VH-VL binders against Rho GTPase-activating protein gacD (gacD). Designs and how they scored, part 25

Target 1, 185 residues: Rho GTPase-activating protein gacD (gacD), of Dictyostelium discoideum (Social amoeba) (q54f80r185to369)
Amino acid sequence: APFSSATLSFINIFKIITALKKTNAIETEGLFRVNGNAESVRSLWLMLNNVQEAIPVDGNSSAHDLAGLLKLYLRESKFPLVPLELFTSPAVPATIDEARVFVEEKLPTENVRVLSYLIEYLEQVSLKSSINKMNPIGLGVCFAPNILRSVNTNPSNPQFQVHMTNIQSHCNFITLLIENRLKIF
Short names: E, the ipSAE of ESMFold2; O, the ipSAE of OpenDDE; V2, 0.75 times the mean of E and O plus 0.25 times the DockQ between their complexes.

## First folded at step 17 (VH-VL; framework fv_lutikizumab)

Design j4 (from k1 with heavy chain T100V; at its last look DockQ between E and O 0.77; V2 from the best seeds 0.00; counts 0 for: pae E 2.3 > 2)
Fold by OpenDDE, look of step 17:
Structure j4 (fold): chain C 185 residues (1-185), chain A 122 residues (1-122), chain B 107 residues (1-107)
Amino acid sequence: as target 1 above (185 residues)
Amino acid sequence: EVQLVESGGGVVQPGRSLRLSCSASGFTFSDYAMSWVRQAPGKGLEWVAYISGSGDETYYPDSVKGRFTISRDNSKNTLFLQMDSLRPEDTGVYFCARDVPYWEGLSYFDYWGQGTPVTVSS
Amino acid sequence: DIQMTQSPSSLSASVGDRVTITCRASQDISDYLTWYQQTPGKAPKLLIYAASRLQSGVPSRFSGSGSGTDYTFTISSLQPEDIATYYCQQYWSYPWTFGQGTKLQIT
């Protein structure tokens, strides 16, 4: 990873989503599908841990940059939000019941808190799909690679790497969470 | 200005190996996923390999899986494609392509090199 | 795998003409579609991403539309420099796949 990462923090997720809300990002077409400026996103990421309360939002803060920041933060967390090692097989939950059981019995409490909060925001984004063109399926594709990851990121150990054949199931899982948030969390 | 320059192409016999390189400049190399895309003579485009910014994730289509290996040296802004057990159907121009920032979770190509030709023939 | 089918495979048009190319996916790809231009002897160039978003620096005569499985690429007024092969590509599902291409010539 090109960035030194700390443990996943609910506070940092909260800061980022708060910034997204402040900029009314939810009404931005292609939110999370349209790339932010890589340099801007990097700069925001570097600044994130140095901000005590809120990410400074000004006229230069684009919704897409903040969207990128959220993805990058999830990607670069020392421990993934949803560690793939928690699954007994490469298969992730595919039903509401399986997802609920996973959240209740497998995922650490703090991870559940962060995931629930994140999914709630993504649900809100999807509810504005007529404007931003981001439905739960599209959001699943954008977020699954950064939410579901292996703790072991050693490229020399392929058994812990995500296979592209499993990516669809990961995307579906995130979509499932977004579409059924209240039934799962 | 973003620049991608491929090298290492050539003519080889079936079963042989070849290593392609791509020199990148004009952007923060490690921030971007990279891909290789090939084009057989007179044919369309085919994605053949993906690597994340740090190199911790690599993906291949079934057509090259187990034979091709994508890697990168971020300290040298260089992308590689190790091609083993080459087949005649691997013949074509191989393009180095800049993918999206690796955290975006998507894969399409906003910059391409001019390509390096690979010919596999007996 | 998702199959991308372009139509037509080739076409000729005059300068100033409106040109339309279609791309059909074998399943819903939810606007995760790009259009590339490849002029003879040159590297492919990204024109459209997210089905309808124009890449920076690309002339406004290029546009993309569509949804679900059916997408359209349009050149509003064909220019001599637009002679090229155009490709669509889906990035919704592994593996990423391209259309077979549309060769555009000017009469």
Scores: ipSAE 0.831, ipTM 0.925, lowest interface PAE 0.5, mean pLDDT 93
Fold by ESMFold2, look of step 17:
Structure j4 (fold): chain C 185 residues (1-185), chain A 122 residues (1-122), chain B 107 residues (1-107)
Amino acid sequence: as target 1 above (185 residues)
Amino acid sequence: EVQLVESGGGVVQPGRSLRLSCSASGFTFSDYAMSWVRQAPGKGLEWVAYISGSGDETYYPDSVKGRFTISRDNSKNTLFLQMDSLRPEDTGVYFCARDVPYWEGLSYFDYWGQGTPVTVSS
Amino acid sequence: DIQMTQSPSSLSASVGDRVTITCRASQDISDYLTWYQQTPGKAPKLLIYAASRLQSGVPSRFSGSGSGTDYTFTISSLQPEDIATYYCQQYWSYPWTFGQGTKLQIT
């Protein structure tokens, strides 16, 4: 892997989302679906790891790069935002009530804080779907692999062997959170 | 410039194994997910394997699951496809394809190698 | 699995003609669609992603449109070098699937 593990923190998520808001990225067509420039995203990632200040922005050309940065940050965090180990086989939450119980009883409080803030932004993006073309389902597809990860990356892990059968349920869970944020959080 | 060069194709009997290689250059290999896509003679395209940038996540369609294994060596910029228990229906040209950066959570192929032919027959 | 159906399977046109090819998905794929060009004896080449965005270096005579289940690929003015087979691909849901292809030839 070319990236060092990052510490997942509310402050870093806040910095990235603040940069997205400053560029008015919410009105960018295909936000999170259109990829950024990989070299630019890597440069922004290295800046986060080694700099304590706000992310600089230079206009709309950086919206897709900042979107990529958010996904990379979630993907490369040392501890996943939502550890797959918290789901019992086969119990990915599929209803509002199941998701509320999961958030209230299983997910650590600091993870809930970060997840709630992230989902709030994704909800705002989806409310502008007439402009940006990103609905909750599309956002779920883009974000599920980066939010839902195993703590244990050993190939002998049983959850590792069932990736294909869980992909749709993972996307559906993120979609559920976006569509029902106020009922769940 | 992005370059993908496949090798290791050939003619093999049913039930035998074959290992394909793809040498990558012109980009940061470990940033990108990679895929293999095949094309049977005179037919369309079929995705057959995906691997994430680090190699920790792999996917296969049911047609090859359990028989094919995708892997990568990021220190050598090389992608592999181990094909076991080969069948006549596996015959085709096998393309190495650069997928999107692994953090994007998406999959489409912006650069393709020229392909290596595989024939499975008695 | 999401089935991708292209129409027509083959097409003949003259240089300068406007050419359209359609791709229908068996379910809504929310613009998670690519178009590839494959000239005979060569590898596929990405032309369009996200249903309507041109890949870098692709001529502006190529375009994509559509939404939901129905997508269209257009060549505004056919050139001799555009003779190829064209494929759509969905990247909405595993497994990734391609249309059966549309062979384009000159009259």
Scores: ipSAE 0.460, ipTM 0.785, lowest interface PAE 2.3, mean pLDDT 87
ESMFold2 (binder alone), look of step 17: mean pLDDT 91; pTM 0.931

Design j5 (from k1 with light chain Q55E S56T; at its last look DockQ between E and O 0.72; V2 from the best seeds 0.70)
Fold by ESMFold2, look of step 17:
Structure j5 (fold): chain C 185 residues (1-185), chain A 122 residues (1-122), chain B 107 residues (1-107)
Amino acid sequence: as target 1 above (185 residues)
Amino acid sequence: EVQLVESGGGVVQPGRSLRLSCSASGFTFSDYAMSWVRQAPGKGLEWVAYISGSGDETYYPDSVKGRFTISRDNSKNTLFLQMDSLRPEDTGVYFCARDTPYWEGLSYFDYWGQGTPVTVSS
Amino acid sequence: DIQMTQSPSSLSASVGDRVTITCRASQDISDYLTWYQQTPGKAPKLLIYAASRLETGVPSRFSGSGSGTDYTFTISSLQPEDIATYYCQQYWSYPWTFGQGTKLQIT
């Protein structure tokens, strides 16, 4: 379904981003860098179970709570938005052309649609960095761990763990998408 | 109130192992990433291990990678650090630290335990 | 790895003095910086995160500022209980690294 299910749902990403837009979160300093209240984020996440209803924005939610909700939703999906297993050959895309080929040929169609919509919003955030202080690299740092995940990570076998040297390449990939959205998607 | 209590430290010879534990209370343990941070005698702080809320992601600096293993048991609100092939440079106080909520993708430490001393010497 | 350099490594000041500690990162860390206080024999305590945001319950005499590679921690009017070692930490890029610490003494 729309959360902690087999696949990500465009409708849930749409609901969360719509709520962020309604609260004018894009003008909030440190958006996505400053943590929301964990209990509030959990409550909002539970409300995603009802796909027919919009997320309430009538003053009970802060921009940081909605930002946390977006990250929690991406983190809790059983199948990640961008499975790390798709990077084996080719490696993590490092150029615009490599990223375009990846989204056109490797990533499933529904994942591309969700990713494109998410990156479009993050681009909009970055264009307001004079107000919110969030540039593409900063957004890459915040989002890469939740977007790029392994489908089959077993903590009892350390060889399947994310290596520290890969983390920077993951942040760089998200940064590349934000900076070059129209050329890639 | 948030409390973190470490145990399992001691004096051991090089090449031996220790297992540290950290008992957590006063918060929803599974919502938070957790870290271990160490401090050599009279020296500064060094981050040595990270684990996500569910335990599906772990990170280590090169100084301990392959020798240390972080784990957690969310049903018992307990964090662990298995330290194998200990070296004299691993000597220090080991702090259990509450990291950010695991979905935030960030890492800084808002609550710390009292620390447990580890001495590795012949 | 990002190196964090604190200055000074130690200092002495009187009660009521304004105290300033600096932290320089080896690269731009975009305000992904914390300040911790460690009193002798105790665990570190978070004071400031996101370079300038005061943690709940921290006295307003503490503040943080700066950007890019250069960050400043200030105690506006030093109190006896502020005797501690102060550490900055970056959380921009793995591995997370700390400054070497600044030992603050009162005369």
Scores: ipSAE 0.522, ipTM 0.802, lowest interface PAE 1.9, mean pLDDT 87
Fold by OpenDDE, look of step 17:
Structure j5 (fold): chain C 185 residues (1-185), chain A 122 residues (1-122), chain B 107 residues (1-107)
Amino acid sequence: as target 1 above (185 residues)
Amino acid sequence: EVQLVESGGGVVQPGRSLRLSCSASGFTFSDYAMSWVRQAPGKGLEWVAYISGSGDETYYPDSVKGRFTISRDNSKNTLFLQMDSLRPEDTGVYFCARDTPYWEGLSYFDYWGQGTPVTVSS
Amino acid sequence: DIQMTQSPSSLSASVGDRVTITCRASQDISDYLTWYQQTPGKAPKLLIYAASRLETGVPSRFSGSGSGTDYTFTISSLQPEDIATYYCQQYWSYPWTFGQGTKLQIT
């Protein structure tokens, strides 16, 4: 596993998404569903914190690697984008109203900013689903495990383990956000 | 070259325990989630355990939950499957399988070991 | 749980034939489907992922298609080395499940 990152940064998310935009990743079939090269993704992740303004992109830049980078960055963030501890039960929001209340009342302001920006890009990706074959449902599956995480990642503490029965609800939540971004944020 | 080599299989009586190991090489072990998949004699494939790159996440089907424990030692590039309270229906070949990079949020298997046989019989 | 049903369970074909195997999911799995090949006495091998993407190094005679609940695996021209059991697998929803397999033989 790569090194743990610091606190989740909007700037870093912005850098990654900017790189994805520059490479026209949105028109890549299977974006976020097709794995990047693990070594390349790791390398990008290591570089991310050292670049000041933008991730260098060239003809060798793979959309799938950058996609992997976005997932990895979310995964390795010291604090998760959506901490599971913010939910009073294992159940996550399942309706537009519940989701709106969650982002307005529970999620920290900076997290809302990052999540909103991320979901906006994913919405854009989904709007190109005829090309990239990634609809909101598919995107939910790809991102939910990295967006919704426990602050405590102790493998020896079952309390903070993500139960597989909840994974579907997590995916649905992300899908819900993508499909109803303007109603929720 | 990616290689996965299982070991630890054998014949045990019902209720006994067995520990399987899988030695991995040819890739950055900690970057990948790993899984165990088993195959009963003459039957199909069944997923039985998943572990994330760091080991912070583990998942099991109901068929083995509470009895099987997947773990890993990234310093030794080794995957484990502790099988307790074994049943005759647990009999089969157990495959170590490389899952996707743990951050990808997907789970399918691009490399498999040759498997180690486990027989549970009285 | 999502049930994966393959058809047929077994088939025989001649070298050069077009072979088609189907896999039906009990619900929409949104192309989160893989196809594996397992030759006798060997480890399974990944052939197709994301329903239609060919794994690196896999011959182009193998292909996958489909959407929703219905998926198809195709060998455009059967070769002797293709004697194997083929499995589909969904990774859309927990638990990840396999089809029962299709045993392919050559006449």
Scores: ipSAE 0.859, ipTM 0.930, lowest interface PAE 0.5, mean pLDDT 93
ESMFold2 (binder alone), look of step 17: mean pLDDT 92; pTM 0.934

Design j6 (from k1 with heavy chain E57S; at its last look DockQ between E and O 0.73; V2 from the best seeds 0.72)
Fold by ESMFold2, look of step 17:
Structure j6 (fold): chain C 185 residues (1-185), chain A 122 residues (1-122), chain B 107 residues (1-107)
Amino acid sequence: as target 1 above (185 residues)
Amino acid sequence: EVQLVESGGGVVQPGRSLRLSCSASGFTFSDYAMSWVRQAPGKGLEWVAYISGSGDSTYYPDSVKGRFTISRDNSKNTLFLQMDSLRPEDTGVYFCARDTPYWEGLSYFDYWGQGTPVTVSS
Amino acid sequence: DIQMTQSPSSLSASVGDRVTITCRASQDISDYLTWYQQTPGKAPKLLIYAASRLQSGVPSRFSGSGSGTDYTFTISSLQPEDIATYYCQQYWSYPWTFGQGTKLQIT
């Protein structure tokens, strides 16, 4: 029996995005903005523990359930895809050059591989915004809290405390990555 | 059937504290973010606190930051709001609200409790 | 902070009338908008999210439309049970803010 694969891995991100592509979810209005069914999303997430099992895309799975699965997977990974602790020096990247330096020098290579693949898909979603109504800023809003998380959840450590001003800068960072993927990665 | 029941409201003098509770049932409590929203008498709605499913993220508007603390006990399906240094402008009905599933990265409120009144007056 | 301005602040209409309420955001909120109904003495109830999507169990006479900064809530045929105050809310960025409300009464 395989051990749990609930920790972040490229293969799990690949499985989820492959399922989204197979269902042509990119043409679904409000993708990532409209909730999936919470029980369905949780059920799909539990199936990821079996890394050999393909995500079922037959029957009644909705694009919104698969979209929720991607967000849940990012949220529940043992280690965040982008640890907030990496923003203590330098601050949250606000320019293309700052983001490129961050990706090249601060983020571990394995995290960069996963992030690049995820952002590539989000870019593809945004390029279909005339159909799905999801632009890069809207995707940034939906994804920032799932991608950018603290490793340390101790509330007594003010270095990692998140303020509402920081939330907007986190959304802006994800937006920057989506809008400028080829220049950053 | 989703149910949210608030308690702990009352009449207090300025500078005092209250602790509100919200009992949740009919859903997997830990899957959902939760919020508190207040409504002054005869006035509109104001969001005052957010907590993620695990409790690892909390947010507050500037009007209450540093005075209010949201928390949850997922083993008891209970949401809390500790309100310290209360002011007359904190007077109103306090609703607990079920937010979106915490992984959605969105915030709107699909189920509300009936509210608990809080009056801060001399 | 994003300011949400509703118009009108109050209105009266007859059963069967078409009712419209507008909500203007101080910046583009990209359809990240909800509409709530609050009957007197009761908690708010979610009617519409994502600007135009009906919540489950909400009658089809309710609808939402608009984009960018300008959004509209419509009741196609007013019913007696629709007497309430209606609120819009943006969920684009913190802090989440509500419109001032529109009180709907039946004549």
Scores: ipSAE 0.596, ipTM 0.823, lowest interface PAE 1.5, mean pLDDT 88
Fold by OpenDDE, look of step 17:
Structure j6 (fold): chain C 185 residues (1-185), chain A 122 residues (1-122), chain B 107 residues (1-107)
Amino acid sequence: as target 1 above (185 residues)
Amino acid sequence: EVQLVESGGGVVQPGRSLRLSCSASGFTFSDYAMSWVRQAPGKGLEWVAYISGSGDSTYYPDSVKGRFTISRDNSKNTLFLQMDSLRPEDTGVYFCARDTPYWEGLSYFDYWGQGTPVTVSS
Amino acid sequence: DIQMTQSPSSLSASVGDRVTITCRASQDISDYLTWYQQTPGKAPKLLIYAASRLQSGVPSRFSGSGSGTDYTFTISSLQPEDIATYYCQQYWSYPWTFGQGTKLQIT
């Protein structure tokens, strides 16, 4: 981790997405697929917790940097947005009903709030896919690794590492959420 | 300037082990995922290992899973590949490659080392 | 695993020619595709990412296009220094896989 992990905060997610909205990032081709500048993303990360209301954005603010910040924030949260330990098996929800049950019965309320808000924005991004070229499938690939993680990140414990065979199902799960947001949340 | 320099290659017999190293400079090492990609003589490229910035995530293809271990020392800007139970089919040039910033969740390689040769033969 | 098939495996062209290489994925990879150049005896070099984005510092004569399963790499005007083997790579699904390569020579 480049910086110390922080507790997942809806306010911080809100700040980042607000900045993305202010910069009209939604119309940026390859949003979340095109990497931001790593140093710029680091700088944004450092200021995220030091801003009271909003991330300062100007004409030099890159949509890709802010996109990177959002992914980084999810990745570096002390607790994952969707802890893999909440699943009884390595399999994640694959149907609308399973996903709905998961968010209603297993995911903590605050996590549901954050996830719902995030997925709502990603849905909005996908609705502009004719411009930004990011459909729900593409977005699933970009976000699944940062949304679904193990609480235990000890590399010495293989039990808590994401297996390659499960990565696709994780991506599909995020895609499922984006495509069926109103039916699930 | 981004630089990646591999070392540790050599000639070994089947079943033996070898440890490769990659020295990185010119960027914030810990911000980037790193990968190893190999190339058999006269053949194409094959991804063989991935490690996240912090090292908390590693991935391998089935061809090397259980035999190869990727690791990193961020304090020394060094990437490693421990290769155990080597086979003749593991012969090739091994490239250290800078992956994407580890939070991006994508893997392609924008910088490569010159590679270190590994030969597994009886 | 996703199989990447390049065409042709090898080709020869003259300086100034337009060169086209194709890469077909065994399934839709949603533009998660890169193109690399490997000159003889050298390390691979990233040319194109996200199917059509030119890597910084790469000459504009290189371009990428396509969608779904079919992608194209183009050199608008072949130069002597472009003698190399070119590889496509998908990063949509694990494990990440490469095409078999296209060896480009100049006549």
Scores: ipSAE 0.834, ipTM 0.922, lowest interface PAE 0.5, mean pLDDT 93
ESMFold2 (binder alone), look of step 17: mean pLDDT 92; pTM 0.933

## First folded at step 19 (VH-VL; framework fv_lutikizumab)

Design g1 (from j1 with heavy chain E57Y; at its last look DockQ between E and O 0.04; V2 from the best seeds 0.00; counts 0 for: pae O 9.1 > 2, placed apart)
Fold by OpenDDE, look of step 19:
Structure g1 (fold): chain C 185 residues (1-185), chain A 122 residues (1-122), chain B 107 residues (1-107)
Amino acid sequence: as target 1 above (185 residues)
Amino acid sequence: EVQLVESGGGVVQPGRSLRLSCSASGFTFSDYAMSWVRQAPGKGLEWVAYISGSGDYTYYPDSVKGRFTISRDNSKNTLFLQMDSLRPEDTGVYFCARDTPYWEGLSYFDYWGQGTPVTVSS
Amino acid sequence: DIQMTQSPSSLSASVGDRVTITCRASQDISDYLTWYQQTPGKAPKLLIYSASRLQSGVPSRFSGSGSGTDYTFTISSLQPEDIATYYCQQYWSYPWTFGQGTKLQIT
C-alpha cells in the first residue's frame, strides 16, 4: 500500500513529540491552538531532517513553535496519517467499536503505530487541561484536519468535496481516539 | 524531463499590479514545494516566495511581504505570483524554481525556468 | 537573517586551472548550502547541495566542501564551458539567502 511506503518520514513525528516532551510543552496554555511564529516554525521545518535523534531545544524554545511544527508536518506529508480513502463512506467511525475495527482492519500497521503514539501524547496533553486549557474536544479540532486528509488533493474531485463537508465528524473521531485510547489501540 | 516555463512579465508603472504564471511538466507537481526567485539587472539572486506542495503554506521575505502572493493550481500544474503595489526595485527577471519534495522539507532549487522579465518604471 | 559572504566577486583563470570560490555564513548553517551556476542569459543550474553532494548529471570536476560557517566550491580543471557566475545559497534558516556571486572568466 502506498500509505505504508511513506511511513519512514513519520520518524520526524517522534522527534517533534520528543522535543515537546523535553520542553514540558504540555503545561503551555493553548498548546496546539495558539499559533507559533511562522518564521520560527519554518526554520524548525528546514532543520528537521538535519537532526539524527533529537531536535535541539533550550530554555528559549517555544512550545507553540514546536506544536506548530507537528501540525505542519502532519498536514504537509504526501500520504496522510489517516487517509480518507480508507473510509468506505463519508462517515468516519463514531463509536469505540467502529474505531477499533478501523484501526485493526483498515489502517496500515505502520500508520497505527504512529497514530497510537500521537494519540497517547494528546491524551497526556488533555490530562493537563486544567493548566493548558486543551481538552480532548479542543485537541480534536486542532488535529483532525491535519491527521485525516485525502491522498488526492484535487479540489475538483467529488470525493474530496464530500469529505470536506464532514469536518465535524472528523474532529469527533480524533476526540474519540483521545478519550478512549486504551479501548481502541 | 522537468520543464518550467514562466510567463506574464512586462513593463508596468509603480503602484500597478502584475501576475506571473509558471507552467510545470515532467514531474508530479503536487509533490514539490515551489518558489519564485528574482534577479535584478546585473545583480544576484533573491528568493521572493515559497509555497508548499499542497498550497496550504506560503512564506515571503520582508522585502515583498504584504505585496506579493504566491499560489498554485495543482490540477493545472501551474504556479502563480501575484505582484501588487509594484516598486522600481522589483524590476528584474523572475524565475520559477522547483523546490524540494514534501518528504525532504528543505529549500534548494534543482530546476529553474528561463525566467520572465518584469520592469517597473515611471 | 543569515548573510552569505562570497569571495572573490570575480576571477580569471586559464583552462585546466584549479579554481576555488569561498562562501562564509554569518552563523553555522550545518552544511545546508548549495552552489549554483548561471551562464549569461540563462537560468541558474544546481551543481552542489548539502555542501558537498554533487547533483546528478554534473561533471565530477565540480566539488564542494566545508562545515560550520565556511564553505568552498572547487573546479579541479577549468573548462571553457565553465564561464559563468556562481552563487552559494543557505537553506538552514528562513529567509533563504544567496551569496553575492562570483563571476568566472577564462583568460
Scores: ipSAE 0.012, ipTM 0.568, lowest interface PAE 9.1, mean pLDDT 89
Fold by ESMFold2, look of step 19:
Structure g1 (fold): chain C 185 residues (1-185), chain A 122 residues (1-122), chain B 107 residues (1-107)
Amino acid sequence: as target 1 above (185 residues)
Amino acid sequence: EVQLVESGGGVVQPGRSLRLSCSASGFTFSDYAMSWVRQAPGKGLEWVAYISGSGDYTYYPDSVKGRFTISRDNSKNTLFLQMDSLRPEDTGVYFCARDTPYWEGLSYFDYWGQGTPVTVSS
Amino acid sequence: DIQMTQSPSSLSASVGDRVTITCRASQDISDYLTWYQQTPGKAPKLLIYSASRLQSGVPSRFSGSGSGTDYTFTISSLQPEDIATYYCQQYWSYPWTFGQGTKLQIT
């Protein structure tokens, strides 16, 4: 049971996406591909639980810093949004039907809620790719390692490290979700 | 100022092992993914290993997969490359490279060490 | 693997010349591309990332452009200190690969 506090996690995803929308980040070239300033992103992350409804935005905020914050938040959640342990002999969903079954039957309901909200925003970003140059595959490359993570993340144990062997299938899964959101969720 | 200092290079016989180290300073080491990149004499650059900030992901090209192991000790700001079953083709200068912040999901190298030479010959 | 092919393999030019180097990927890499400079006997230095973004502290005579499979690196007015080998690198897909390099000399 990877997520036990998804409501608090949803609130933070909501705060970050709201800030991205208020800054009109969706029209920024290379959004999610261009990294933000690491110290600024870390600072935003440390303050995240201290704001009520929205991250304050002003002329000093960078779209790339907020994009980095979203990725950092997903990476640092106590349990992964999509645990790799839910796949068998890496049976990463490769078709719309397989993905729909996965989200309906394997992924906890609160994880589905957060994932659906996130993928909805990424779909919106991809629909503006003529301006921001970010298509679903590019977003999959950026987000897969932050969304799809192992519950057991002990890097000092070499046997654990062997569980992470197929980056391309992880990217393809996120791409599939973005391209087919309404059919899957 | 970002500093990366490699050590542990040398001359070894084929089939032997060598362990490289990279000491990092001037930045928050645990925020960054790290890579090793090598350059054979008179040749171009080849990426040979990647490790995420926490170490939960490691990647290798087929040329070294199964023989090289990248690791890190975030408490010591140190990156390692264990090189086993060395071949003459592994000869080159090995650079420690700072990759992107680990949450970016990307891999390119904004700071490089000066490199440590490795020669695999009898 | 994504093959990165640079053209030309070597180049000689005069101080003040405009220099152009191209990098072609074997598939679309969606601007996930960097350019590095390696002066003789030294480590590579990042110049350009995300195809066109200048790294902090890099002189403005350097620029990058292109999209899809075709990318271009330009020095607007060549300086003596620009003698180096230049490499492109894709970061679209595992494994991360470099171009074979372009050696730039001044005549």
Scores: ipSAE 0.645, ipTM 0.829, lowest interface PAE 1.1, mean pLDDT 87
ESMFold2 (binder alone), look of step 19: mean pLDDT 92; pTM 0.932

